# VH-VL binders against Large ribosomal subunit protein uL10m (mRpL10), part 228

Target 1, 224 residues: Large ribosomal subunit protein uL10m (mRpL10), of Drosophila melanogaster (Fruit fly) (q9vpl3)
Amino acid sequence: RGKINIQRPKAPHYERARVVAVTQPKYPELPKAKSCFKTRAERTQQQQENPYNEIIAREVRNWLDHSRLVAFFHLSSITADDIFRVRVQLHKQNLHLKSYGSKIIEQAVKNTRYEAIVPLFHSNHCIVFSPDPEKTAALLRIVRRVPQMVLLGGIVEETMLSRNQLVAYAQMPGLHAVQAQLVQTLSQAPGHLIQQLQAHQNSFVQVLDVHAKNQMNEETPKST
Key: E = the ipSAE of ESMFold2; O = the ipSAE of OpenDDE; V2 = 0.75 times the mean of E and O plus 0.25 times the DockQ between their complexes.

## First folded at step 14 (VH-VL)

Design ha15 (from ha1 with heavy chain G54D; framework fv_anetumab; at its last look DockQ between E and O 0.33; V2 from the best seeds 0.53)
Fold by OpenDDE, look of step 15:
Structure ha15 (fold): chain C 224 residues (1-224), chain A 119 residues (1-119), chain B 111 residues (1-111)
Amino acid sequence: as target 1 above (224 residues)
Amino acid sequence: QVELVQSGAEVKKPGESLKISCKGSGYSFTDYWIGWVRQAPGKGLEWMGIIYPDDSDTRYSPSFQGQVTISADKSISTAYLQWSSLKASDTAMYYCARSFLYWGDFDYWGQGTLVTVSS
Amino acid sequence: DIALTQPASVSGSPGQSITISCTGTSSDIGGYNYVHWYQQHPGKAPKLMIYDVSNRPSGVSNRFSGSKSGNTASLTISGLQAEDEADYYCSSYTSYSDPFVFGGGTKLTVL
């Protein structure tokens, strides 16, 4: 009686294998934590001409219209938990992570200035919205820690920027900081000008005084 | 330079209340999570909870839920850990630590506060 | 209680390379790339040595490296020095409700 190798059980007879295969409780694959982001397929199926799509499209439009920062990301195999974590962290920075179907986006941006973004939505994507363009640096800092989020580009202050341009933008001192610096520089300019103007005036007065004194000295008759 | 400075060592009796502090400096206090970590004598690190000082979003480990209260005062860049009633088992070193993301990496740590609860 | 498993102790001689393992589950280390390593000297606060599996913070020696395979993360210390003698803790993200878990710690002795 051959020692049943428990480590390499002989493949059961074909018939038994069939029965075992059929009787194996198909444990429903634990729903892989479906990324809170519907797959492209799921998004496309739901995008039947549903009055609901119009509502969502309107929402997208509203987000676009009220956002000064919009960033587009490709999502690669991200879990629902990961998305949730990222969403929370982004939200803490007033960054709003949203995901929409391509058809919805198309509908939303049709005949608008945003129509150029449609080609970006060919796969699983998400959008980050913010009313604050100064949060670009924060956004990039956060998403750098999320390899599943790939920056494609964005819109900052109504200007479409490439990925590289967004990165460059984030590295720039904030507009307010630059403005403050400018104001400081401008505020110093008049002072310097005044000083220079005053210096010239003072020098002129001094020269005039010297001249006046010299003239007075020449007019004082040597009283013999 | 980023620094977290914790309050000094505490010696307490069972049943007493305690509030220890962690003051952050050298960074924007409101933009980072502050976590609390317990380390019992001769034991490992235990995560207790975290707080986001800007909005006071606080989250606890299940093991510490209801056992402690984490709070923050962003005006003075300080986070707090407090007990309403100490137990002898609360004797430990307590660390505060900073985390930028909700990922669990604590990049800067306080020096720790030793809490001794003895009858 | 979800705990990460570390060896209680590891030892090595100066100049050697040692590896500390941290074993979790598919719900933590296996599920995410959010594994971190901390060094703690006696009587001192922990110090972040590695974040997100393999990244080194500024100021951390390049002798420290991190990796992950399956449900096991590893901290490797090359060119072991006396100063490396410390306790090492791994941590990982686990879930939204309980996001942080630490390993039991590993005492590294330099012989």
Scores: ipSAE 0.571, ipTM 0.812, lowest interface PAE 0.9, mean pLDDT 86
Fold by ESMFold2-Fast, scan of step 14:
Structure ha15 (fold): chain C 224 residues (1-224), chain A 119 residues (1-119), chain B 111 residues (1-111)
Amino acid sequence: as target 1 above (224 residues)
Amino acid sequence: QVELVQSGAEVKKPGESLKISCKGSGYSFTDYWIGWVRQAPGKGLEWMGIIYPDDSDTRYSPSFQGQVTISADKSISTAYLQWSSLKASDTAMYYCARSFLYWGDFDYWGQGTLVTVSS
Amino acid sequence: DIALTQPASVSGSPGQSITISCTGTSSDIGGYNYVHWYQQHPGKAPKLMIYDVSNRPSGVSNRFSGSKSGNTASLTISGLQAEDEADYYCSSYTSYSDPFVFGGGTKLTVL
């Protein structure tokens, strides 16, 4: 296309507004076509700041605050029908099976004494909550018959316990005083507990890797 | 210590109603499912249904849905199997058995209740 | 309703080993490790012998063992004794709506 005829310049309102906006960073930029589009960074930030995540994170905090028993599990591939069966059975014992995304768990426990559990949830996981710590024995009796759920550790009476400590707690007499004393005894080294929980998760990953390789060998018959 | 005790043998006529019982003792009755298993004369075991006494959550085998009613009274640790109208084909031994898990094994069984339906 | 297939009878002599098979589908025996075995003497209630494929309850002889391969579970009785003569039933979990299915039963005769 060609050039148009040159016309006498005018100092329109828009040119003054643009200069004022550049020199006054406290005032927001006027709406333009760019407001209909978002940058990749803006979209990513909006995804991270999803208000529904904060609502669910508050739900998780509420469960943590009102549960005297919290157990953490790695969850292997399981059908919707099978997890429903397990959820119903657990519910009979006042045990509440919940699954939350790792970012939601991180947001829920951030700036709390339980923040260190976040690394446990980078893979498939689920959590069982109960207001009744005496149900720990029932929980373990049920879960030992669900191979897709692997115990990583838990929290009893607001104290973090490794898998072995939680198993030991489950074997104690049903007296609340005795159980509370055991929890205090088992919680002597919180730093070592986090390492034990991470080690158990890593040990499970090794077992899962071996199991997957063994299943692959079974799926592919050795033919001669 | 753990025991399931069933009611005594019954001889009934077609069309009559019947309610048989299974009383648990020596364990926490409300922590276990109670299943009912039928065994016709000279035949194998047939699962009829299962109940969780604490909340009366009940499931029936498709073959027995609508044919019988399963119930429980947790205050007396007793489960029940009931017919509104008996048929000659209901003649069988009926066992109750407990299971900790819905998908689990029946680790303790009642002694059985023989029900004979004849004219 | 019988979904699991067992042989009607098996026989053995004292001291021998025998195996009883229980065949289902990929939706029961093949899909789960929830296979249980029950022993029933004439006129008596069934007794749990094996749970979850291969586990023995307290009080059950080590002569009884269980295994599974694909859609078939097996009960093996070693060192066969006269008191082992009984009917044996397998069972499996199948679905939430119909959680228990039994095999037709196998009569073990000890000669």
Scores: ipSAE 0.809, ipTM 0.917, lowest interface PAE 0.7, mean pLDDT 83
Fold by ESMFold2, look of step 15:
Structure ha15 (fold): chain C 224 residues (1-224), chain A 119 residues (1-119), chain B 111 residues (1-111)
Amino acid sequence: as target 1 above (224 residues)
Amino acid sequence: QVELVQSGAEVKKPGESLKISCKGSGYSFTDYWIGWVRQAPGKGLEWMGIIYPDDSDTRYSPSFQGQVTISADKSISTAYLQWSSLKASDTAMYYCARSFLYWGDFDYWGQGTLVTVSS
Amino acid sequence: DIALTQPASVSGSPGQSITISCTGTSSDIGGYNYVHWYQQHPGKAPKLMIYDVSNRPSGVSNRFSGSKSGNTASLTISGLQAEDEADYYCSSYTSYSDPFVFGGGTKLTVL
């Protein structure tokens, strides 16, 4: 028979899923760059390791619960070495670069106010978390010189902000009351903001891939 | 007013140890990498290594790995370059310079420390 | 430590435009936009003139401009003046473990 082995145990167990994953053929490495898109083998392995999804979802919930700054980026072609150096640089500013599958994000935000963010993770992406919203200026200063990361928007003090709103927030004086008022004013129509992000997600991928460097340069906030 | 002020010129014999300094002022010292750059007499610039003073994350050029030690004392905003045993070939001008990004430009430089190693 | 390739010298007359080249590989200049240019007068520390291929720091004359094509970056100085006589170095990011490489330097002579 050969296509489906009837002699297999009745249901995959984590150990059996691990054995199946290690018997998968090695794929050739990508010729010029390591893609952030998952290969077929990576997708199969993630499905075979489904018990870990809730562990990782708890990590995401912990980040969301303790992060007063969350920023979403489209991630164009970037090598693993390059994303690592960016992660190290961000970490030095208490900015934590992460990437999660859309299923894991869905599990993490289920029954929360953040369920609407899930569609942002259907394409190649990364997220930056920080407990310190004052680090928004540092974040933007770093990523303006990383053309592979294109800012989509973010969350500050539990309020979703567009790219331009996040830049405006970063440029304001550090007076908490003024920054809080800006966030409150922008949150007056949260459903409208969510609809706009969802409606233009596919268009953003094409436009951002072509114009990512130019758009980033135009919107980078001033740093001290 | 960003400044990087380096220690004064040194005249040494081969085999002696040396530690030169680079003190930063006018900016948040722990937010920036400090790199060390060598320039032998009449020659070009060579990077030696770089440190992030806040956590002492340090990287060395392969040409200088094991030949020098880069360190920092963030409490006094000072980075150091040191040799345990100088060679005549270590005669050069040594610059410190800062960069906000690990992949970025060196936007401010120290005045340089001339090290002369001769018998 | 593989240096980026620059011409050893270049010369021009006052008012002329000149270009200094800096050639690397697909792993540095060809793969990144983190090319920087430094000017060094005799006995002085280097000064940043151009960063990220084409950006000028505050205080740098707009006579200085930068560009890149393939594995070669270029520094262009228009309206050449006597004070532009100096050594010019390019640099690029390469990898995390060995992040910086300099060019060998170019002596600019104003005739």
Scores: ipSAE 0.609, ipTM 0.835, lowest interface PAE 1.8, mean pLDDT 80
ESMFold2 (binder alone), look of step 15: mean pLDDT 92; pTM 0.940

Design ha150 (from ha1 with light chain S95P; framework fv_anetumab)
Fold by ESMFold2-Fast, scan of step 14:
Structure ha150 (fold): chain C 224 residues (1-224), chain A 119 residues (1-119), chain B 111 residues (1-111)
Amino acid sequence: as target 1 above (224 residues)
Amino acid sequence: QVELVQSGAEVKKPGESLKISCKGSGYSFTDYWIGWVRQAPGKGLEWMGIIYPGDSDTRYSPSFQGQVTISADKSISTAYLQWSSLKASDTAMYYCARSFLYWGDFDYWGQGTLVTVSS
Amino acid sequence: DIALTQPASVSGSPGQSITISCTGTSSDIGGYNYVHWYQQHPGKAPKLMIYDVSNRPSGVSNRFSGSKSGNTASLTISGLQAEDEADYYCSSYTPYSDPFVFGGGTKLTVL
């Protein structure tokens, strides 16, 4: 009695339904086989990438896009309590310590201008993000007192900087504009910067060896 | 240049409340922790607690947890140490000192506030 | 009630060298490089003399040096002078009384 009449070869239509039917051809039509499931791009991505890793990689990409300061560190053996202590202190300065797997970082930066950083994450690592590049001095002041964290390099205002260039940036007093000019000056040879970052990584074992042999408190080991 | 100036000496009776102050100048007050250190007459230094003025994150020594309240007003670069009810055993010199790291050294100290609690 | 152990007193003559020890455990002095030394003259606030085991702040005489061996940190004062007569306190980071503890203090007498 109150049943929907779907048995009939024809269904009743309202004026609005006719208008919708007439306007349908105005929109692009996709082949039914392609529109039923996934686009070609979505199928290709699913075959190549773990969806879980892509979600986290998107998070990393978002941090990179919204941070004006990104610093890369080698992380030596450190207890959970010690890293938590360091994380709290960094957070006070609007510096956000994050750890991501090397595969996730590679996935986040592939086909971007930062792809060259992937080799820096071959061993234990961590990254510090900040929306404020003026916090570079505070970051280095904290990290020099944490021997387990060794600076490898970074990104300031979307420009890749070596360890030495980042240290130079941190020593600049005054206005943001002066620091931006320094970043531009230091980045005049882009290929050379990437080679410097990789050279620092390759020489890192020697820095760690010197540090380990000097079990005492030392301001800075010889980096060359 | 960098200076921590503490409030003047106080003489109180047991059961009274007290709030002493420590004003920082010549540096970015919100970038440093302020610690409070107690020294009873003829005794050594005892750490009481530490505060980060930028967000009021406060950490107390286990020996002083619940005995005192530490606070800060970043708009006037001033940290405070407060008692709701003083005891005779609270008689001591109280120092404030700044530290860049909460586990670090105190590089500048206030001149001290002498608190005497007696009937 | 756990404090770092310092000798109650140490004595020396002008021009000599003296050493003040500060002994803890593997969980504080032995485990970390966060040992600091403070000098306090009678009636005055403490002054930082050494931080992170062996580093001197600006304005501190190079006659003051710090070191660490195992669970013991040491403050050494060379070329001892009359104005060095003071109380000396060590402090160390410790997770058990986070973030630190003080030593009991050492009275240095210059004879």
Scores: ipSAE 0.713, ipTM 0.864, lowest interface PAE 1.1, mean pLDDT 81

Design ha152 (from ha1 with light chain Y96F; framework fv_anetumab)
Fold by ESMFold2-Fast, scan of step 14:
Structure ha152 (fold): chain C 224 residues (1-224), chain A 119 residues (1-119), chain B 111 residues (1-111)
Amino acid sequence: as target 1 above (224 residues)
Amino acid sequence: QVELVQSGAEVKKPGESLKISCKGSGYSFTDYWIGWVRQAPGKGLEWMGIIYPGDSDTRYSPSFQGQVTISADKSISTAYLQWSSLKASDTAMYYCARSFLYWGDFDYWGQGTLVTVSS
Amino acid sequence: DIALTQPASVSGSPGQSITISCTGTSSDIGGYNYVHWYQQHPGKAPKLMIYDVSNRPSGVSNRFSGSKSGNTASLTISGLQAEDEADYYCSSYTSFSDPFVFGGGTKLTVL
């Protein structure tokens, strides 16, 4: 069935008038849109209780558990051909680009040390996973030349890093760099780090607005 | 320190086979693409194909697919361009060049290998 | 396959500025910021001068600059010097199947 079985109210479910109301169509129903439309609340409930979501959430937890490098990105509009190109290049460096819905991310990180990252995924996003933290420099070198991907932050060796800390880590080789960043990150409040990551996201939106206005003022034709 | 060194000039007859080389040094050879670019006498640059030595993923331009073979031996940091049967129209300078990205710039170039095919 | 359009030649005097254009379509120069410029002296390999429209590699003179407007990219050389006399090639990404298309080249003569 395309509907999730909802819990019924404790109010009496059998009354003569209610039985008659259910069996008699009182009004003509609009075809298509109105008969097929589900409310946002119904869709949210369906997503939350879908057993498929728990299977994918376990996949996300598996990626988190087996990756020593996790990087979070805002993803602006990008064609299928262009994301394929980026995915191929990243894969050459053992970097795995994945996209998951915000509800799945929330379920995956609930009751974990990473629960604070959930607000990062309220807009379009993607995540890059790797078992090799030494690939952070290669990741940033690739992504700096993909304007649709904006780095928000990441996790290296189970330690949450801001964008600036991840950039700094990429420029330092070896286990000593990981140890230094661990000390710095653990000294920060999780709320402060998340506020910094969301500030970068908001700044990017402002930059895109300015860029869009500048493009409307220019006589350069758009490309598809 | 980063250097691409190509094999020496070749003089061949039509129908002969040929394999030229490009050896990289001073960098991680398996982390960069190696592209091959052709330049006919007095003409411009023309991309032929590219290889990622780390996994031997090879791509050809539409104009050169089936006409040449590109390969690499990562144990000796060397890429190759080869012909099974040369034609007079293959007379050209052949350059190898490295690129970090599949869609990127060629930041270092080999010195070139001149191939002359004449009867 | 389809080459980018460059003027066959351009000339200038020492100390002047010159500009070389590179015109493509909305599927290459107009669609991406992956435009690169190469300098080639006679008998020598090409040298990267500009990448991603306007960025200079380390060691390239700041007299060289790049820009793009619509389907046309431009290389500008200011304070022209005798050693700038060379052929200049633009290139652009187009698609996964044809990631490196080159312009026909422009011969710069320093008079």
Scores: ipSAE 0.806, ipTM 0.915, lowest interface PAE 0.6, mean pLDDT 82

Design ha153 (from ha1 with light chain Y96H; framework fv_anetumab)
Fold by ESMFold2-Fast, scan of step 14:
Structure ha153 (fold): chain C 224 residues (1-224), chain A 119 residues (1-119), chain B 111 residues (1-111)
Amino acid sequence: as target 1 above (224 residues)
Amino acid sequence: QVELVQSGAEVKKPGESLKISCKGSGYSFTDYWIGWVRQAPGKGLEWMGIIYPGDSDTRYSPSFQGQVTISADKSISTAYLQWSSLKASDTAMYYCARSFLYWGDFDYWGQGTLVTVSS
Amino acid sequence: DIALTQPASVSGSPGQSITISCTGTSSDIGGYNYVHWYQQHPGKAPKLMIYDVSNRPSGVSNRFSGSKSGNTASLTISGLQAEDEADYYCSSYTSHSDPFVFGGGTKLTVL
C-alpha cells in the first residue's frame, strides 16, 4: 500500500508522522519558557572561566612531569569515531592520546623547560603521553596507519627530539640502557628543534596537496 | 619464526560443546589482536570476531555475537573459540589470524581447524 | 550482513594481466584506505598479498598491485603465472564496533 490506515493505527511511519504534524493545531509560544531557560551557549561560556583553564593546565603539566615519552602530532580533520578508534588502540600500548587548546598548552608550559614547544600548537594538534619510552616503536607503528596524524617531534627522558631523532630512537629495540644513553647524549637548541619540526609540517602539507589528486598511497610514512 | 598453530580437526554431534585453540609463537602475543575467520565448505571467508589478549577486549561480528565465545590465555599465548551447543550449520574450516591493529591486515594465519558437526 | 562485492570468477592466460574489483560503500572502501587482499590456494590458509590499498608485504611479488577509486578497490596481477590460480578475497575496515568485512571472493583461473 503506502496509504495511512486511520481505522487501525500502528507504529508511526514517515508519511503518518507528517500527516499528524500538519494537522495538529499550532499553539502560541509560552513567555515563561523564554525567561526560565538559559541557552546552552550561555551555560557553556560560564563553565569556560579561568578556573577551568587552570585545572586543565595542571593536568597537562602532570602528564608532562610523569611521562617519559611525549610525542607531538599535527592532526588533520578526523571524525570523533575515528579518533576514538585510535585512542583505544594506543591505550592498549599504555599510550595516552590527548588534545588540548593552544592557550591551555601555553599556560601549562609557561616558565618551564618545555616553553619552546608552544609554537607547535598554533595549528591543529594532539599529544601522546606514556610513562614507558619502550613504547615509542609501537606508537610510530600505530600512527603510520593513521594518515590524519603526522609526527612533529617529541620528548624522551626529558630530552627534546626532532621527528627524525624520534624515528631513530624507535628503531633501536633491545637494551633500554643503550637507548637511554643515546638520548642523554643528544642535544638540540629549542629554536633549532622548532625550525626542524615546522619544516617537517610544511613538507607534510606539500604531500597532502599532491595527494589531493585522489592518490591513496602517499600518506604512509617511510619509517615510524 | 612467527607462527600460529591451531588445534586438530573435530567431529561432533549437534548439541555438544567445543573449544578450539590457536597458539601464537615467535612474537609478543599480548601486542597483537587475534581474529577468527570462518569458511563453510565451498564458501568464502566470514569474519567472526577479534580479541586483544593483553586485556581480553573482544569485538564480534553481529552474525556471531551470542553464537560463540572468544577468549585468550596470555600465560600460554593461546586464543580460543568456543560453542556451548553446536549446530550442523557450524560445519566449517575455522582460521585464526593475527593483526597489529583492529582496523588492519591479518599478516599471519593459522593452518585452520576443520569442525564437522553431523548426526 | 552485506559483504563487499567481487566477481565470482575471472580468467586469463599466462603472461596476461587481470584485474579483480571489490566494491563497497562510502562508509567502508570509500571512506578509508584500509583495504586488504588475501590469496587462498585450495586446502590452505589465506595469505596477505596487499594491505592498505596498495602496499605489498615483504615476499610478495611486484606483479601484484592494488588501487582504489571511489567505492571500488582493485587488485591487478600482471604477468600471470600458473601458481596465481587461487581464490582472492578483499576486506575493508567498516566501523569501530564491526571492524572487518570480507568480499565474497573471486576464483582466478589461469589458462
Scores: ipSAE 0.806, ipTM 0.916, lowest interface PAE 0.8, mean pLDDT 82

Design ha154 (from ha1 with light chain Y96R; framework fv_anetumab)
Fold by ESMFold2-Fast, scan of step 14:
Parts: structure tokens; sequence; C-alpha cells
Structure ha154 (fold): chain C 224 residues (1-224), chain A 119 residues (1-119), chain B 111 residues (1-111)
């Protein structure tokens, strides 16, 4: 008659599997017996959808829904120490640097109004979120001094903006109402965002534009 | 006009405590780091440490960790450099300077505070 | 103590060009474009002359220029004037624990 040992310690709760899943999701699919009773279409859909990835995708959607400023960047090779330095500086300005796998981003924005950003994430990328759109100028001032981060575009007040439109928004002095109106006006330009983001993504032209913009911005007195 | 104004010259004896100040004006004090730079008589510039007044995040040079305390009071836009017990080797000109970035340039400097420690 | 290497002194005559070097390692000057130059007149606070290798702040004469090659950054002063006589310091980002490392300084004498 087996004796039950009820004093076994519980497994530790130190799991950060969500971080692992965002960088390298490798969780098994549903049990084979259950999967065999699905149609081919249902089976294909389930094999492409990892339940754990959906949790992380929901987190990304929450960031998108609760941030009035979202900026998308190409990220060149950078050390862990250097990205930590940049993340700390951004956090001082209520700017939150996040990195998510391309599959997670695609899952997060699929069937939303932001689905058009998916092509931006086929290369190395990172995203900066903020609840405060007035921090756009501070964001660009910081990132201008981080050559590994190349601005691709963003979302301000739920409106998608190209790199040039986001720069223009940041340079608008003073009035929140004027900035909000500018966002709406800039977003009315036909085809501009998608063409700029897709055609010139991580291209020589974007690199030169970033360099030229950095030079222009630095000619302006720092304290105005 | 952006300006950093430092407290006046100090003459102290070894073992005494001292707190010097740097007041920023003409800009958003909580959006910039304030660094402290030491210059011993006839010597070059030495970075001592830096503080972000918005959250009091303070970082020290390896050479000055434990030697001094840096603090800030954002309500009066003032940063401080403090010694619990001065030594003759602390005799130097002390500058405060602001930087927008932790890894950036010091674009505006205070006029300096001369500290003389002798018996 | 980690320091950037500068010549102790440099001299020139009015109207000439002079160059001041600042030599570090691949972990500072060679690894980053965060090299800054400061001018200090006797009894005065330092003044920023060049930031991020080659950029001039507003109000700094175009006679001052900066460059970098490998582990060495250079400050060049063209059309040298008497008022340029001062001490010049370079600085570079090195690491999170030592983000503002200064060179030993160079005394510029205008003969």
Amino acid sequence: as target 1 above (224 residues)
Amino acid sequence: QVELVQSGAEVKKPGESLKISCKGSGYSFTDYWIGWVRQAPGKGLEWMGIIYPGDSDTRYSPSFQGQVTISADKSISTAYLQWSSLKASDTAMYYCARSFLYWGDFDYWGQGTLVTVSS
Amino acid sequence: DIALTQPASVSGSPGQSITISCTGTSSDIGGYNYVHWYQQHPGKAPKLMIYDVSNRPSGVSNRFSGSKSGNTASLTISGLQAEDEADYYCSSYTSRSDPFVFGGGTKLTVL
C-alpha cells in the first residue's frame, strides 16, 4: 500500500517563458490524436497558431491600444549593454523600447487597422511606445544619437505616419491641437506611408535621409 | 537663457564635511543629466559622477565611487556634490555641467566652485 | 585609470592651421562616434567646441573642425587666432560605468 508524501516542494515560480516565446517560441502543438480529427484547413490554422504566442500578441495589442505614440525602427547589430543604455535613457522620457519577434508582431496586428506595418518587421526591428505623443521630439533627439536605430515610421493618435511626417510632427512648436490637426492632415496624403515604408525600408536612401536629418537637427540650437 | 550657477568658493580643514550646489535655470531641469567634473590645480578634467534629477538616478566614476555623494532637488532645480570627510587631495576646482544623454556632450557648464582643503 | 592620449602642447602662428590628436582604443574612440572637444581659457569653465566627432554647436567658429580615423580623433583649427590660445580636452564614451572619459589635455600656444 503506497504511502503518499504530501510534503514535496512545489516547482519554483521564476518562469519568464513569455520572454523566451517572444524571442524564440518553441512550444508543442496540440496532441496528435486531437489534431487528426481536424479538417486540413483547421489543422493548418492550428499548426500556424501557438497558444502561448497569442498571449504575447495580446500584450503587443495592449501596448498599441494604450500608446498614443508608437515608433518603428530598424535595429542594426548592437550589444546588450548598449541597448540597455538606450532603453534606460528612453525610459527617463516615458518612452518604452520593446523588441518582439516578427511572427508575434504579425499575429498581433493581423485583422487590425495596423496590418499595413507587417512588412516593416521582416528585418531586425524594435518598437518604442509612449502614452504621451508630445514625447516625439525627445524620442527623435535621443535616437538621432543612436546610429543602430533607423526610424521607419510610426503611429500618433491612432494615425499612421511616415518617417518624414513623424519628423514634421516632432518639429511642430507648442499647441497640442495644432499637432493633432497636423497628424490628420499628414495622414491624408495618398500612398505616402505604405510606399515610403515598403520601397525605401532600410535602403541607402533612408540611411542618407537619417544622416541628413541628424545634420539639420544639430544645426538648430539645442536649447532653442 | 540656459544657465548653471554654482555656489561660492570654500576653504575647509581635513575631516570637515562640505556640500556644494549647482542651480539650473532657463531649461527643463528634469530632462537633463547633471555631471560633476573635477580639475585639480594644474591638472586636467576628471568626470566624477552624474545624476538625472527627474528620478535621482545617480552614477559614479569608478575613481570616485564611495568618495562623494551626488544628489538633486528637482523642486528647486539644484544638484549637489557632498563630502562626509574632506582630505587635502580634494583641493580642486569643481564644475557642474548638463548633458541631454548619459553618453553625450556637456553643452553648458557652471562657472566652477573652488574647494581648498588645508590645515 | 583609463585616459585618452593627447599631446601635452601644440604651437602655431596666426593664420596657420594646427591639429590636436586624441588617441584611445577600439572600446572608446574606435567603437563609438561619441567624441567631444572642449576649449578652456585660463580661469574659465570649459566650452563645448565639437560633439559627436565633427559637429559644431551654434556659435562656434567654422575654423574648428573634427574628424576620426580608427582609434584617433582629431581637432583642427584653421586660420589660427590669438584668442584660440587655450587648453583643449577631448572626451569619449567608453562604457556605462565610465561614459565621460577625458583626455589629458593639450595646451595650444599661439606664437
Scores: ipSAE 0.793, ipTM 0.907, lowest interface PAE 0.8, mean pLDDT 82

